VHH binders against Rho GTPase-activating protein conundrum (conu). Designs and how they scored, part 18

Target 1, 207 residues: Rho GTPase-activating protein conundrum (conu), of Drosophila melanogaster (Fruit fly) (q8t0g4r359to565)
Amino acid sequence: VSINALIRRDQQVTGTDSSLVPLFLEKLIGELLRRGSREEGLLRIGGHKQKTELLYNELESTFYQNPDNLDNLFRTATVHELSSLLKRWLRELPQPLLTNELIQLFYQCHTLPSIDQMNALSILCHLLPPENRNTLRSLLSFFNIIINLKDINKMNVHNVATIMAPSMFPPRYIHPSDNNSIAEQVRMAAQCCRLTNILILRGEKLF
Below, E stands for the ipSAE of ESMFold2; O stands for the ipSAE of OpenDDE; V2 stands for 0.75 times the mean of E and O plus 0.25 times the DockQ between their complexes.

## First folded at step 23 (VHH; framework vhh_8h63_2)

Design w3 (from v3 with I31L; at its last look DockQ between E and O 0.82; V2 from the best seeds 0.00; counts 0 for: pae E 4.7 > 2)
Fold by OpenDDE, look of step 23:
Parts: structure tokens; C-alpha cells; sequence
Structure w3 (fold): chain B 207 residues (1-207), chain A 119 residues (1-119)
């Protein structure tokens, strides 16, 4: 389900929502911050695979039928399961968070000088659909909160960028059509990590 | 078909050392974050160590300073050097892969290799 579709469904359930961020994501981030912001290896360490799968399926099938159940579902899950859920949701969006139209442009920013990268990335962020832009903004804010606690949770910007890069830049949207060049894939992966790092570091300044 | 095959397990005396290895099939090994987990009888599987694409490592508190995780991308092989082994280290040790987040959110596991430490 697309971000836009989720927001529309949210509005049907809860009324007008000006945040333009999916409700479940707000709740997920809220729960992660509340319970996991000080947990060592947050976002990095995975949760129980089967439990995470069940959680994902439950969310996909029943969330909009019973929104009140979501809080209970999240409360019964570990912070690592919730982290796994977040990454999976981003990865399995019908189109990438950065959109089909703009994700390649985002990626090509790696070729720009550092002084131009900021401006280019900022422009691209403004070109995102409002719901995508606000969702990205929310996620970057969340990541920075986690990073600010790096002395406790041991998650610095590099760690978070590395972990989230595949979700921000899913390989299927940026890798060559012929997946036979492993060297190129490795290079692209590194570039995606660097770009994700920059996005996180700039954070609110991008918008 | 993806396979993770662990080896090197065995019986060792407390204070001893052991190195376990994991051979991975496929050409995408260098794009995976890898790790080791272990499971003792009656206990839940726990993360022991992880290594990402850039070589950054993580260790559980219980093994930090004693275990060393490393990888050889040219050989598609993951290693875990275990020193100063303790009876509580006795477990089945599993090689694991994180394909999607380059952290330690493992999505594929090997069959495991048994490590037994006698007191």
C-alpha cells in the first residue's frame, strides 16, 4: 500500500490529519523512541523473524479495520521486532520512499561536489510528494534522535546510515539491470550509504 | 540456491580456543552483513557477533574481548575466533545473513555447528 493510500485511510478512520505521515508509522516511531531509544543496537539488531512476519501481516491485514489494536500489537513486540518492521515496510513500499521519478536523481547526487550536494538534495526533497516528503522528514528526525543517544545505544550516524541505506535506496531501483557486476553493486551500495548519511546529517535543514 | 554451511565446531576444554567458519554460496556475499548467533539447549537463540559490509563489528557483552568475527569476501567465508572459552559458551553456533539492512537483522541461517566447552 502506498503512503498516499495509507494517509487517506488514516483520514477515514481518525479524521483530517495534517501531518501527512502514516498513522502506523507515527505510532511505530513513537514506540521505538519510548522503549528503544536507549537500547543498544537499535535498528541494527533484528527481531525474531517469525514474530516480525506475524506482526507485519497483522498490520497489513487488520490495522485499518481496528486501529486501536495497533497499540496493543506494538506493546507486545520487542523494540528489535519493531525495528525490523520499520525497515521491511520501507523496503516493500509499492514504490520507494524517494519515488520512482526522483530516486535516480537522489542517487546521482553522489557525483556532485559536497557544496552542491546539499542544495541538490534539498531541491529533490522539495520535489517529493508532500506525503513522501513529510514521511522522510519524520524518519530523519527519528534517526537523529537515536544518533544523539549514540553514547548509550551505540548507534552513530554511520551505523544508522548503513542500516537504512537499503531501505532508502532499494537495490532493485538503482542497481544495474544485469546484476552480474558485483563490483559495481558494491560501489553503488557504498554510495547509497554515503548519501543516506548526508540525508541524516542534514536532517531538518533539507526542508 | 543460497547456502550457509558452518564448520569447525567441536569439543574443547574451558580456557581453550576454537575457530568456526561459514562458507556462503552465491556471488553476493560482499553485499551481505553477516553474523553469528548461538542457541543453547532450552534457551533462545542470541546474537553473538556481527560484521557489516564495511567491516564494522558488534559483539554481545558476554563474548566481547574473547571472540573475534571476520570475513573474507574473496572466499565467501565468515569466521568466528573464540578464545578463553567457557562452559556457558556451549551452544549450536549459526551463521546468518542480513540481506536487506546491512545490520544484524538476519533473514537466513545455516544449519549450525556444535560447540561444546567442558568445565
Amino acid sequence: as target 1 above (207 residues)
Amino acid sequence: ELQLVESGGGLVQAGGSLTVSCAASGSLFSLWSMGWSRQAPGKERELVAGIDLGGDTYYAKTVKGRFTISRDNAKNTLYLQMNSLKPEDTAMYYCARDEYSWGYDFDYWGQGTQVTVSG
Scores: ipSAE 0.737, ipTM 0.870, lowest interface PAE 0.6, mean pLDDT 93
Fold by ESMFold2, look of step 23:
Parts: structure tokens; C-alpha cells; sequence
Structure w3 (fold): chain B 207 residues (1-207), chain A 119 residues (1-119)
């Protein structure tokens, strides 16, 4: 399910205009902050795959049929399962958070000098549809809260950027051929990590 | 089909050293974050060490300074050098990979290799 579909569903259920961030994501981030911001290795350490699969399937079923079950669903999971759910959700979007239309332009910023990369990324963030932009903003804010507690959770900006890069820049939208350029795929992965690092470090300044 | 095959386990005396290795079948090894987890009898599987596709490493507090993880992308092989072994290190050691994130959110494990430390 797309970000736009989730926001339309939220508006139907609540009868109010949303922040243009899916309610599910706001609740997930809130729970990760409440239970996990002081946990060593948050985002980096994953949950059990079978439990994450069950969570994802129940989430899709529950929040279309019975969205009030989110609190119950999250109560049953560890913070590492919830962080796996976040990463899974981002990967499984029908189009990437950075959109089909803009993700290559985001990636191409790697070809620019460092100061121009920052400016170009900010421009691209403003070009995102409002729901994608606000969702990205919320995620970057969440990452920076985690990084502000790095003395406790051991997650610095490099750690978070490296872990989240494939969710921000899913390989299927960046790599046209897997078999003919393993070395190039490694270089492209490193570039996506650097771009994600810049997005996190700029944070609110992008918007 | 993907296979992760661990080897090098065995019996070693406390204070000794052992290297376990993991051979991977697959064309995309260099794009995976990899790691070692272990499971002692009656305990949950725990992350011991990880190495991402850029070579950055992570170690659990219980093994930091004693264990070293490394990878050889040309041979599709992951290694764990274990020094100063203690009876508490006795466990089944599993090689694992993370295909869909660049952390240690492992989605595939090998069959494991037994490491037994006696005094």
C-alpha cells in the first residue's frame, strides 16, 4: 500500500485532515522512540524474521479493516521487530519514498561537489509531493533523535545512514543490471550511503 | 540456491584460539552485510559479530577484543577468529546475511558449526 492510499484511509477513518504522514508510521515512530531510543543497536539489529512477517501481514490486514488495533499489534513486538517492520514497510512501498520520478535525480546528486549536493538535495526535497516530503521529514527527525542519544544506543550518523540507505534508495530503482557490474553496484551502494548521510545531517534544513 | 556453509568448529581448551569460516554460494556476496550469531544450550540466539558491505564491524560486548570478523569477497567467505576462548563461548555458531538492509537484520542462516570450549 502506497503512502497516498494510507493517508486517504486515515482521513476516512479519523474524519480529519492528517499531517500528511501515515498514522501507522507516526505510531510506529512513537513506539520506537518510547521503547527503543535507549536500546543499543536500534535500527541496526533486526527482529526475528517470522515475527516481522506476521507483523507486516497483520498490519496490512488490520489497518484497512480495523485501524484501532495498532496499539495492540505493537505491544506484542520487541523494538527490534518494530525496526525491522519500518525497514520492511519502506522497501515494500509500491514506489519508493523518494518517488519514481525523483529518485534518480536524488541519486545523481552524488556527481556534484559536496556543497552543491546539499543544495540539490534540498531542492529535490521541496519537489517531492507533500505526503512524501512530510514522511521523509518525519523519518529524518526520528533518525536525528536516535543519533542525539548515541552515547546510550551506540547509533551514530554513519551507522544510521549505512543501515537506512537501501530503504531510502532501494537497489531495484538504482541498478538496471545486477550480473554485469558487481563492482559498480558496490560503488553505487556507497554513494547511496553518502547521500543518506547528507540527508540525515541536513535534517530540518532540507525543508 | 543460496547456501551458507560453516566450518572450522570443534573442541578447544580454554584460553585457546579457533577460526570458523563460512562459504557462501551466490553471486551477490559482496553486497551483503554478514555476521555471526551463536546459540548456547537453553539460550536465545545472539548476535556475536557483524561486518557490513563497506567493512565496518560490530562486536557484542561479551566478545569485543577477543573475536575478529573479516570477509574475503573474492572467495565469498566470511571468517570469525576467536581468541582467548572461555567455556561461556561454547555454542553453535551460525553464519548469517542481511540481503535487504545494510545492517544486521539477518534473513538467512547456515546450519551452524559447533564450538566447544573446555578447561
Amino acid sequence: as target 1 above (207 residues)
Amino acid sequence: ELQLVESGGGLVQAGGSLTVSCAASGSLFSLWSMGWSRQAPGKERELVAGIDLGGDTYYAKTVKGRFTISRDNAKNTLYLQMNSLKPEDTAMYYCARDEYSWGYDFDYWGQGTQVTVSG
Scores: ipSAE 0.223, ipTM 0.633, lowest interface PAE 4.7, mean pLDDT 85
ESMFold2 (binder alone), look of step 23: mean pLDDT 82; pTM 0.825

Design w4 (from t1 with F29Y I31F; at its last fold request DockQ between E and O 0.57; V2 from the best seeds 0.00; counts 0 for: pae E 4.2 > 2, grease 26.4 > 24.2, SAP .702 > .668)
Fold by ESMFold2, look of step 23:
Structure w4 (fold): chain B 207 residues (1-207), chain A 119 residues (1-119)
Amino acid sequence: as target 1 above (207 residues)
Amino acid sequence: ELQLVESGGGLVQAGGSLTVSCAASGSLYSFYSMGWSRQAPGKERELVAGIDLGGDTYYAKTVKGRFTISRDNAKNTLYLQMNSLKPEDTAMYYCARDEYSWGYDFDYWGQGTQVTVSG
């Protein structure tokens, strides 16, 4: 299910003004912060795969629409299962968070000098559809809260950026599969990590 | 076709050492983050160690200081050197990868190699 579809469904169900962030994501982030912000290895370490798959399948069957179901469902999962769910949700989006139209431009910012990268990324964030932009902003805010507690959870900005890079820049939208140059593969991965790092560090300044 | 083939398991006496390896077929990019999990009968699979393409490593507390994970990027091969083995280390050892988060939230496994520690 797409971000736009989730937000449309949220408005239909709740009858409230939309934050332009899926309610499912807001609740998931809230629970991750409440239970997981002080957990060592949050985001890095996965939950039980079978349980995570069941969680995802149940959410997909209900189309993320019932707030009571979400609260009860999340109660039954460990924080690492909820972390796996977030990563899977980002991975399974019908198009990437940064959109089909803009993701290549986001990636190509790696070719610019550092000061130009920051400005170009901000411009691209403003070009995102409002739903994608607000969802990205919410996600980056979440990452920065985790990083602020790095002395406890052991997740610094480098760790979070590296782990989340393929969720922000899914390889299938960036690279041809199976390049035969090891150096090129390493370089492209590093570029995605560096861009994700900049997005996290700039945070609210992008918007 | 993505394939992970473990090898090197066997019977080892307590206090001994063993190296298990995992040959990965496919591009190195598809195996950016790799690691080892283990499962003893009747227990849940647990993360043992992880390593990414840049060489950053992670170890479970139960094996830290005794096990060493490494990879040979030219061969796309992952290794786990296990020293000071204990009977509690007896398990099926699976190599795995985490492509889409580049952490240790594994989404693809091999068939495993049995490690048995006696005595």
Scores: ipSAE 0.331, ipTM 0.682, lowest interface PAE 3.2, mean pLDDT 85
Fold by OpenDDE, fold request of step 31:
Structure w4 (fold): chain B 207 residues (1-207), chain A 119 residues (1-119)
Amino acid sequence: as target 1 above (207 residues)
Amino acid sequence: ELQLVESGGGLVQAGGSLTVSCAASGSLYSFYSMGWSRQAPGKERELVAGIDLGGDTYYAKTVKGRFTISRDNAKNTLYLQMNSLKPEDTAMYYCARDEYSWGYDFDYWGQGTQVTVSG
């Protein structure tokens, strides 16, 4: 389900103006912060695969029909299962969070000098649809809250960026200069990690 | 195409030591985070230890200080040195790989090697 579709459903269910962030994501982030912000390896450690699959399927099919049930599932799920759910949801969006139109431009920012990267990324963030922009903003805020507790949870900006980079830059939407070069694939992956790192570090300053 | 083959399991007495190893296929071994999971009868599979691309390691609280994970990228081999073994460490030990992230959210496992610790 697309971000836009989720937002529309939320508005229909709540009857109020939305933050333009999917309600389930707000709930998910809320649970992760409430129960997991101080857990070692949050976002890095995965949960049980079948339980994560169950949660994912509920989001896709029955969440809006029975929101109380999903809330209960979130409360009873481990923080690591919720972490796995977050990454999977982002990675498997029908359109990447950074959108089909802009994701390559986001990636190409790796070619810019460091001094220009911030401005370029900020411009691209402003070009995102409001729903995507607000969702990205919320995620970056969430990541920074986790990172601020790095002394406890052992998740610094590099760790979080590395873990989340594949979800921010899903491989099916970005292509290396040479698809047959393993070295190039590795290089591309590293670039995605660095860009994700920059996005997280800049945070609110991007918007 | 991906194959993870564990070895080194066996029967040991409480307080003993054992090293299990995993041979991984593929040309991108060093590109993936690796780890060990275990599953005891009647229990869910659980993360034991992980090692990422940079060499950072993680250990479950139940094994921290007793187990050591390491990798040899040249040999495409993962190791788990287990010391001070306890009966509660009895389980099938699986070599694992994280496919979609560079953490310890594992997506692939080997067939496992049995570790039995007698009390």
Scores: ipSAE 0.824, ipTM 0.910, lowest interface PAE 0.5, mean pLDDT 93
ESMFold2 (binder alone), look of step 23: mean pLDDT 79; pTM 0.798
OpenDDE, look of step 23: ipSAE 0.487; ipTM 0.769
ESMFold2, fold request of step 31: ipSAE 0.221, 0.093, 0.020; ipTM 0.603, 0.529, 0.487
ESMFold2 (binder alone), fold request of step 31: mean pLDDT 79, 79, 79; pTM 0.802, 0.807, 0.799
OpenDDE, fold request of step 31: ipSAE 0.671, 0.747; ipTM 0.851, 0.879

## First folded at step 24 (VHH; framework vhh_8h63_2)

Design x1 (from w4 with L28I; at its last look DockQ between E and O 0.61; V2 from the best seeds 0.00; counts 0 for: pae E 3.5 > 2, grease 25.2 > 24.2)
Fold by ESMFold2, look of step 24:
Structure x1 (fold): chain B 207 residues (1-207), chain A 119 residues (1-119)
Amino acid sequence: as target 1 above (207 residues)
Amino acid sequence: ELQLVESGGGLVQAGGSLTVSCAASGSIYSFYSMGWSRQAPGKERELVAGIDLGGDTYYAKTVKGRFTISRDNAKNTLYLQMNSLKPEDTAMYYCARDEYSWGYDFDYWGQGTQVTVSG
């Protein structure tokens, strides 16, 4: 289910003004912060795969619109299962967070000098549809809260950027061909990590 | 299609050393974040060591200081050097990867190589 569809269904079900961020994501981030911000290896370490699959299937079958069910369901899962769920949700979006229309431009920022990369990324963030922009903003805020507690959870900016890069820049939208050498694959991955690092470090300054 | 093929397992005396390796082949994403998990008879699979794209490493408490993970991108090969082996290290050792988050949230394993430590 797309971000826009989730937000429209949230508005329909709750009858309230929208933050332009899916309620599912707000609640998931809230639980991760409440229970997991001080957990060593949050985001890096995964949860039990069978349980994560069951969680995802339950959410997908109900179109992410059962607010009371979400709170109760999340309470039964470990923070590492919730972390795996976040990563899977981003991976399984029918359009990437950075959109089909803009993701190549986001990626191509790697070809620019460092100072220009920051400016170009900010411009691209402003070009995102409001729902995608606000969702990205919320995710970057969440990552920065985790990083601010790195002395406890051991998750610095490099760790978070590396782990989350394929969720921000899913490989199928960047280089879908399988003809590239291993060296090219590693180089592309490093570029996505560096861009994700810049997005996290700039945070609110992008918007 | 990604394939992970472990080798180098065997029988080792307690206190001895052994290196297991993993040859990776297949898709263009075959050598991102990788690691080793192990499963002793009747027990759950557990994370042993991981190495991410940038070369940062992780070790489970039970093996830290004794095991070393490394990889050779040119050979598309992952290694686990195991020193000061104990009978409790006896397990099937699996090469694993985390394709979608490039961390240690492993989602694919090879067939494994048996390491048996006699005491």
Scores: ipSAE 0.289, ipTM 0.632, lowest interface PAE 3.5, mean pLDDT 84
Fold by OpenDDE, look of step 24:
Structure x1 (fold): chain B 207 residues (1-207), chain A 119 residues (1-119)
Amino acid sequence: as target 1 above (207 residues)
Amino acid sequence: ELQLVESGGGLVQAGGSLTVSCAASGSIYSFYSMGWSRQAPGKERELVAGIDLGGDTYYAKTVKGRFTISRDNAKNTLYLQMNSLKPEDTAMYYCARDEYSWGYDFDYWGQGTQVTVSG
């Protein structure tokens, strides 16, 4: 289900104006912060695969049938299962968070000099649909909260960027110059990580 | 197709040492974060150790200070040096790779190698 569709459904359920961030994501981030912000290896350590699968399927199939049960559902999960759920949701969006139209442009920012990258990324962020922009903004805020506790949870900006880069830049949407080159694939991955790092570091300044 | 083949398991006395290895083939070995998980009978599979693309390592609290994970990219081989082994370390040890997040959220495992520590 697309971010836009989720937000529309949220509005139907709540009857109030939306933050343009999916409700389940707000709750998921809230739960991760409450229970997991101080947990070592948050986001980088995986949860039980079967449990994560069940959580994902439950959210996808039944969330809007009984949205009040979401808190109970999350309480039954470990923070690592919840973080796995977050990454999976981002990865399996019908289109990437950075959208089909813009994700390649985001990626191409790696070719720009450092002094121009921030401006370019900021422009692209403003070109995102409001729902995608606000969701990205929320996620970056969440990541920075985690990073601020790096002395406890051992997740610095590099760790978080490395972990989240595939979710921000799903490989299937990124077009390398030479898809058959192993070296190119490695470079592409590193570039995605660097761009994710910049996105996280800049945070609110992008918007 | 990615293949992970573990080796080096066996029977060892408590306090002893053992090194298990994982040979990776069919993919860009150095490109992925790798690690070890273990599963004891009647227990869930648990993360033991991980090593990411930059060489950063993670260890479960139960093995920290006793186990060392390392990788040889030239040989496409992952290692786990296990020292001061305890009966509680008895488990099937699996080589693992993170397919989606380049961390320690492992999605793919080998067939495993059995480690048995006698008291």
Scores: ipSAE 0.359, ipTM 0.703, lowest interface PAE 1.7, mean pLDDT 90
ESMFold2 (binder alone), look of step 24: mean pLDDT 79; pTM 0.798

Design x2 (from w4 with D52E; at its last look DockQ between E and O 0.63; V2 from the best seeds 0.00; counts 0 for: pae E 6.2 > 2, unsure alone 64.6 < 65, grease 25.5 > 24.2)
Fold by OpenDDE, look of step 24:
Structure x2 (fold): chain B 207 residues (1-207), chain A 119 residues (1-119)
Amino acid sequence: as target 1 above (207 residues)
Amino acid sequence: ELQLVESGGGLVQAGGSLTVSCAASGSLYSFYSMGWSRQAPGKERELVAGIELGGDTYYAKTVKGRFTISRDNAKNTLYLQMNSLKPEDTAMYYCARDEYSWGYDFDYWGQGTQVTVSG
C-alpha cells in the first residue's frame, strides 16, 4: 500500500487532518523510541524473522479493520522485531520513499561537490510529495534521536546510515553505470550510504 | 542464487578452540554484511557475531573477547574463530546474510554446522 493510500485511510479512520505520516508509522516510531531508543544495536540487529513476517502481514491485512489493536500488536513484539518491521515496510513500498521520479536524482547527488549536495538534496526533498516528504522528515528525526543516544545504544550516524541506506536507496531502483561490475555495485552501495548519512546529518535543515 | 555452506563444526572440550567457515557463492559476497547466528535446542536463534561492509564487527556479549569474526573477500569465505569454548556455546551455527540492509537483520541462512562443547 502506498504512503498516499495509507494517509487517506488514516484520515478516514481518525476523521481529522493527518500529519501526512502514516499513523502506524507514528505509532511504530513512538514504540521504538519508548522501548528501544536505549537498546544496543537498535535498527542494526534483526528481529525474529517469522515474528516479523507475522507482524507485517497482520499490519497489512488488519490494521484498518481494527486500528486500536495496533498498540497491543506492537506491545507483544521486541524492539528488534519492530525495527525489522520498519525496514521491511520501507523496502516493500510500491515505490521507494524517495519516489520513482526522484530517487535517481537523489542518488546522482553523489556526483556533486559537497558544497552543492546540501542544496540539491534540499530541493529534491521539497519536490517530494507532501506525504513522502513528511514521512522522510519523521524518519530522519527518529534516526537523530537514536543517534543522540549512541553512547548507550552504540548506534552512531554511520551505523544508522549504513543500516538504512538500502531502505532509502533500494538497489532495484538505482541504476549503476555498469550493473555487471561488482566494483561498481560496491561503489554504488558506498554512495548510497554516504547520501543517507548526509540526509540524516542535515535532518530538519533539508526542509 | 546465493548459497551459504557452513563447515568446521564438531565436538570440542570446554576451554578448547574451533573455527567454523562459511563458503558463499552465487552472489556479491563482499557487498553485504555477513554474520553468524546460533541456535541451541529449545532456544531461539541468536546473533553471535557480524561483520559489516566497512569492516566493523559486532559481538554478542556472551561471546565478546572469545570469538572473532573475519572474512576473506577473495575467497568469498566467512570465518568464526571460537576460543575458550563453553558448554553454553553448544549450538547449531548458521552463516547468515542481510539481504535488505547492511546490518545484522539476517534473512538468508545456510544449513548450519553443529558445534558441541563438552563439559
Scores: ipSAE 0.451, ipTM 0.748, lowest interface PAE 1.4, mean pLDDT 90
Fold by ESMFold2, look of step 24:
Structure x2 (fold): chain B 207 residues (1-207), chain A 119 residues (1-119)
Amino acid sequence: as target 1 above (207 residues)
Amino acid sequence: ELQLVESGGGLVQAGGSLTVSCAASGSLYSFYSMGWSRQAPGKERELVAGIELGGDTYYAKTVKGRFTISRDNAKNTLYLQMNSLKPEDTAMYYCARDEYSWGYDFDYWGQGTQVTVSG
């Protein structure tokens, strides 16, 4: 289910205007912060695969349409299962968080001098639909809270950027479809890590 | 398609050393995160070590300081150097990769290579 669909469903069930961030994501981030911000290796360490698959399937089939049970569902999962769920959700969106229209432009910022990269990324963030922009903003804020606790959780900005880059820049949207060169894929992956690092470091300044 | 082929296992005396390797082939996703899991008889499979594309590593507490994971990106090969081996390290060792992230949410494994430590 798309970000737009989740937000419209949230508006229907709450009867209020929206933060333009999916409610389930706000709850997921909240649990990750409450239970996991001091856990060593948060985001890096994966949860039990079978339980993560069950969580994802339940969200995609029932809990997106009945958000009242999310708190109970999340309570039965470890923080590592919840972090795996976040990464999977981002990668399996019907279109990427950075949108079909803009994700290649986000990626191509790697070709710019460092000074211009920061400004170009900010411009692209302003061009995102409001739902995607606010969701990105929430995720970057979450990552920065984790990074502020790096002395406890051992997740510095490089660690978070490296782990999250494939979720922010899913490879199927940025690699040339007819190019399977491993060396080229490694280069593109490294650029996605650098861009994700910049996005996290800039944080609120992007918006 | 992705193929993970482990090799290098065998019988080793306690206190000895052994290197296992994993030749990885296949699609774009085989290079993001890789690692080693092991399964001892009657036990659950456990993560032993992981390595991200950028070189950052993780080790289970039971092997930290004794095992070293490394990868040769040019050869698409993952290694696990195991030193100061103990009988409790006896297990089938599986190479794994993470298709969904550069974390350790491993979703694919090879057939494994047996490491037996006698003691």
Scores: ipSAE 0.059, ipTM 0.479, lowest interface PAE 6.2, mean pLDDT 82
ESMFold2 (binder alone), look of step 24: mean pLDDT 78; pTM 0.798

Design x3 (from w4 with S27R; at its last look DockQ between E and O 0.71; V2 from the best seeds 0.00; counts 0 for: pae E 5.9 > 2, unsure alone 64.5 < 65, grease 25 > 24.2)
Fold by ESMFold2, look of step 24:
Structure x3 (fold): chain B 207 residues (1-207), chain A 119 residues (1-119)
Amino acid sequence: as target 1 above (207 residues)
Amino acid sequence: ELQLVESGGGLVQAGGSLTVSCAASGRLYSFYSMGWSRQAPGKERELVAGIDLGGDTYYAKTVKGRFTISRDNAKNTLYLQMNSLKPEDTAMYYCARDEYSWGYDFDYWGQGTQVTVSG
């Protein structure tokens, strides 16, 4: 289910105007912050795969609808299963968070000098549809809260960027061919990690 | 198609050492992060150690300082060196990799290798 579809359904279910961030995501981030912000290895450590699969399938079958059901469902999962759910959700969006139209431009910023990368990324963030922009902003805020607690959770900006880069820049949208050499794939992954690092460090300054 | 084959398990006395290994073959995208999980009888599977492609490592608190994870990317082989073994380390040890390329959201493929620590 797309970000736009989730936000439209949220408006129908709650009967109120939306923050233009899916309610599912707001609740997931809230639970991760409440239970996990001080847990060593948050985001890096995955949950039990079978339980994460069941959780994801339950959410997809209900179309992410009921806010009370979300709270109850999340309480049955560990924070590591919730972290796995976040990454899976981002990777399985029908189009990526950074959109089909802009994701290659986001990626190509790696070719620019650092000061130009920051400016170009900010421009691209402003070009995103409001739903995608607000969702990205919310995610980057969440990552920065985790990183601010790095002395406790041991997750610095490099760790978070490395782990989240494939969810922010899914490989299928970045590679012109699936048969690129291993070395090329590793280099492109490193570029995506560096761009994700910049996005996190800039945070609110992008918007 | 990804295949993970564990080996090197066995019986070891408490205080001893053992190395388990995992040979990986198939599409490399699934190998960006690798790790070891274990499952003792009647208990849930738990992550023991992980290593990403850049060499950054993670260890569960119960094994930190005693176990060392490493990988040989040229051979697509993952290792877990287990020192100062305790009876509570007795478990089936499973090689794991991140199906989504990064992080420690591991899949479990293969049959595992039994590690038994006596007394």
Scores: ipSAE 0.096, ipTM 0.506, lowest interface PAE 5.9, mean pLDDT 82
Fold by OpenDDE, look of step 24:
Structure x3 (fold): chain B 207 residues (1-207), chain A 119 residues (1-119)
Amino acid sequence: as target 1 above (207 residues)
Amino acid sequence: ELQLVESGGGLVQAGGSLTVSCAASGRLYSFYSMGWSRQAPGKERELVAGIDLGGDTYYAKTVKGRFTISRDNAKNTLYLQMNSLKPEDTAMYYCARDEYSWGYDFDYWGQGTQVTVSG
């Protein structure tokens, strides 16, 4: 389900204007912060695979049938299962968070000198649909909260960027110069990590 | 298609050492993390150790200081050196791969190799 579709459904269920961030994501982030912000290896360590899959399927199929049950559903999951759920959701969006139209431009920012990258990324963030922009903003905020606790959870900006880069830049939407070269794949992955790192570091300043 | 084949499991006495190996073949993405998970009877599968492309490693608290994970990219082989083995280390050990990140959110496993530690 697309972010836009989720927002519409949220508005229908709540009857109020939304923050343009999917309600389930707000709740998921809230739960992760409440229970997992101090957990070592948060976002890095995966949860039980089958449980994570069940959670994902449950959200896709039944969330809007009973939104009030979401809290109970999340309480039954470990923080690592919830973090896996977050990454999976981002990866399996109908289109990437950075959108089909802009994701390649985001990626191409790796070719710019550092002094220009910030401006370029900021412009691109402003070109995102409002729901995508706000969702990105929320995620970056969440990541920074986690990173601020790096002495406890051992997740610094590099760790978080490395782990989340594939979700921000799903390989299937990135066009490398040579898809068959392992070296190119590694280079592309590293570039995505660097860009994700910049996005996280800049955070609210991008918007 | 990616294939992971574990080997090196067996019976060992408490306090002993054992090295398990994983041969990877097929579709390989060298920049993704690899690791080891284990599952004891009646228990959930748990992360044991992970290693990423940069060589950073992770160890579960229960094995830290006793186990060492390493990877030979030229041979497409993953290793787990297990020292000071305990009966509670008895489990099926699975070679694992993170298909979507440089973390240790493993989502692909081999068939496993049995490690049994006698008390």
Scores: ipSAE 0.295, ipTM 0.670, lowest interface PAE 1.9, mean pLDDT 89
ESMFold2 (binder alone), look of step 24: mean pLDDT 78; pTM 0.797

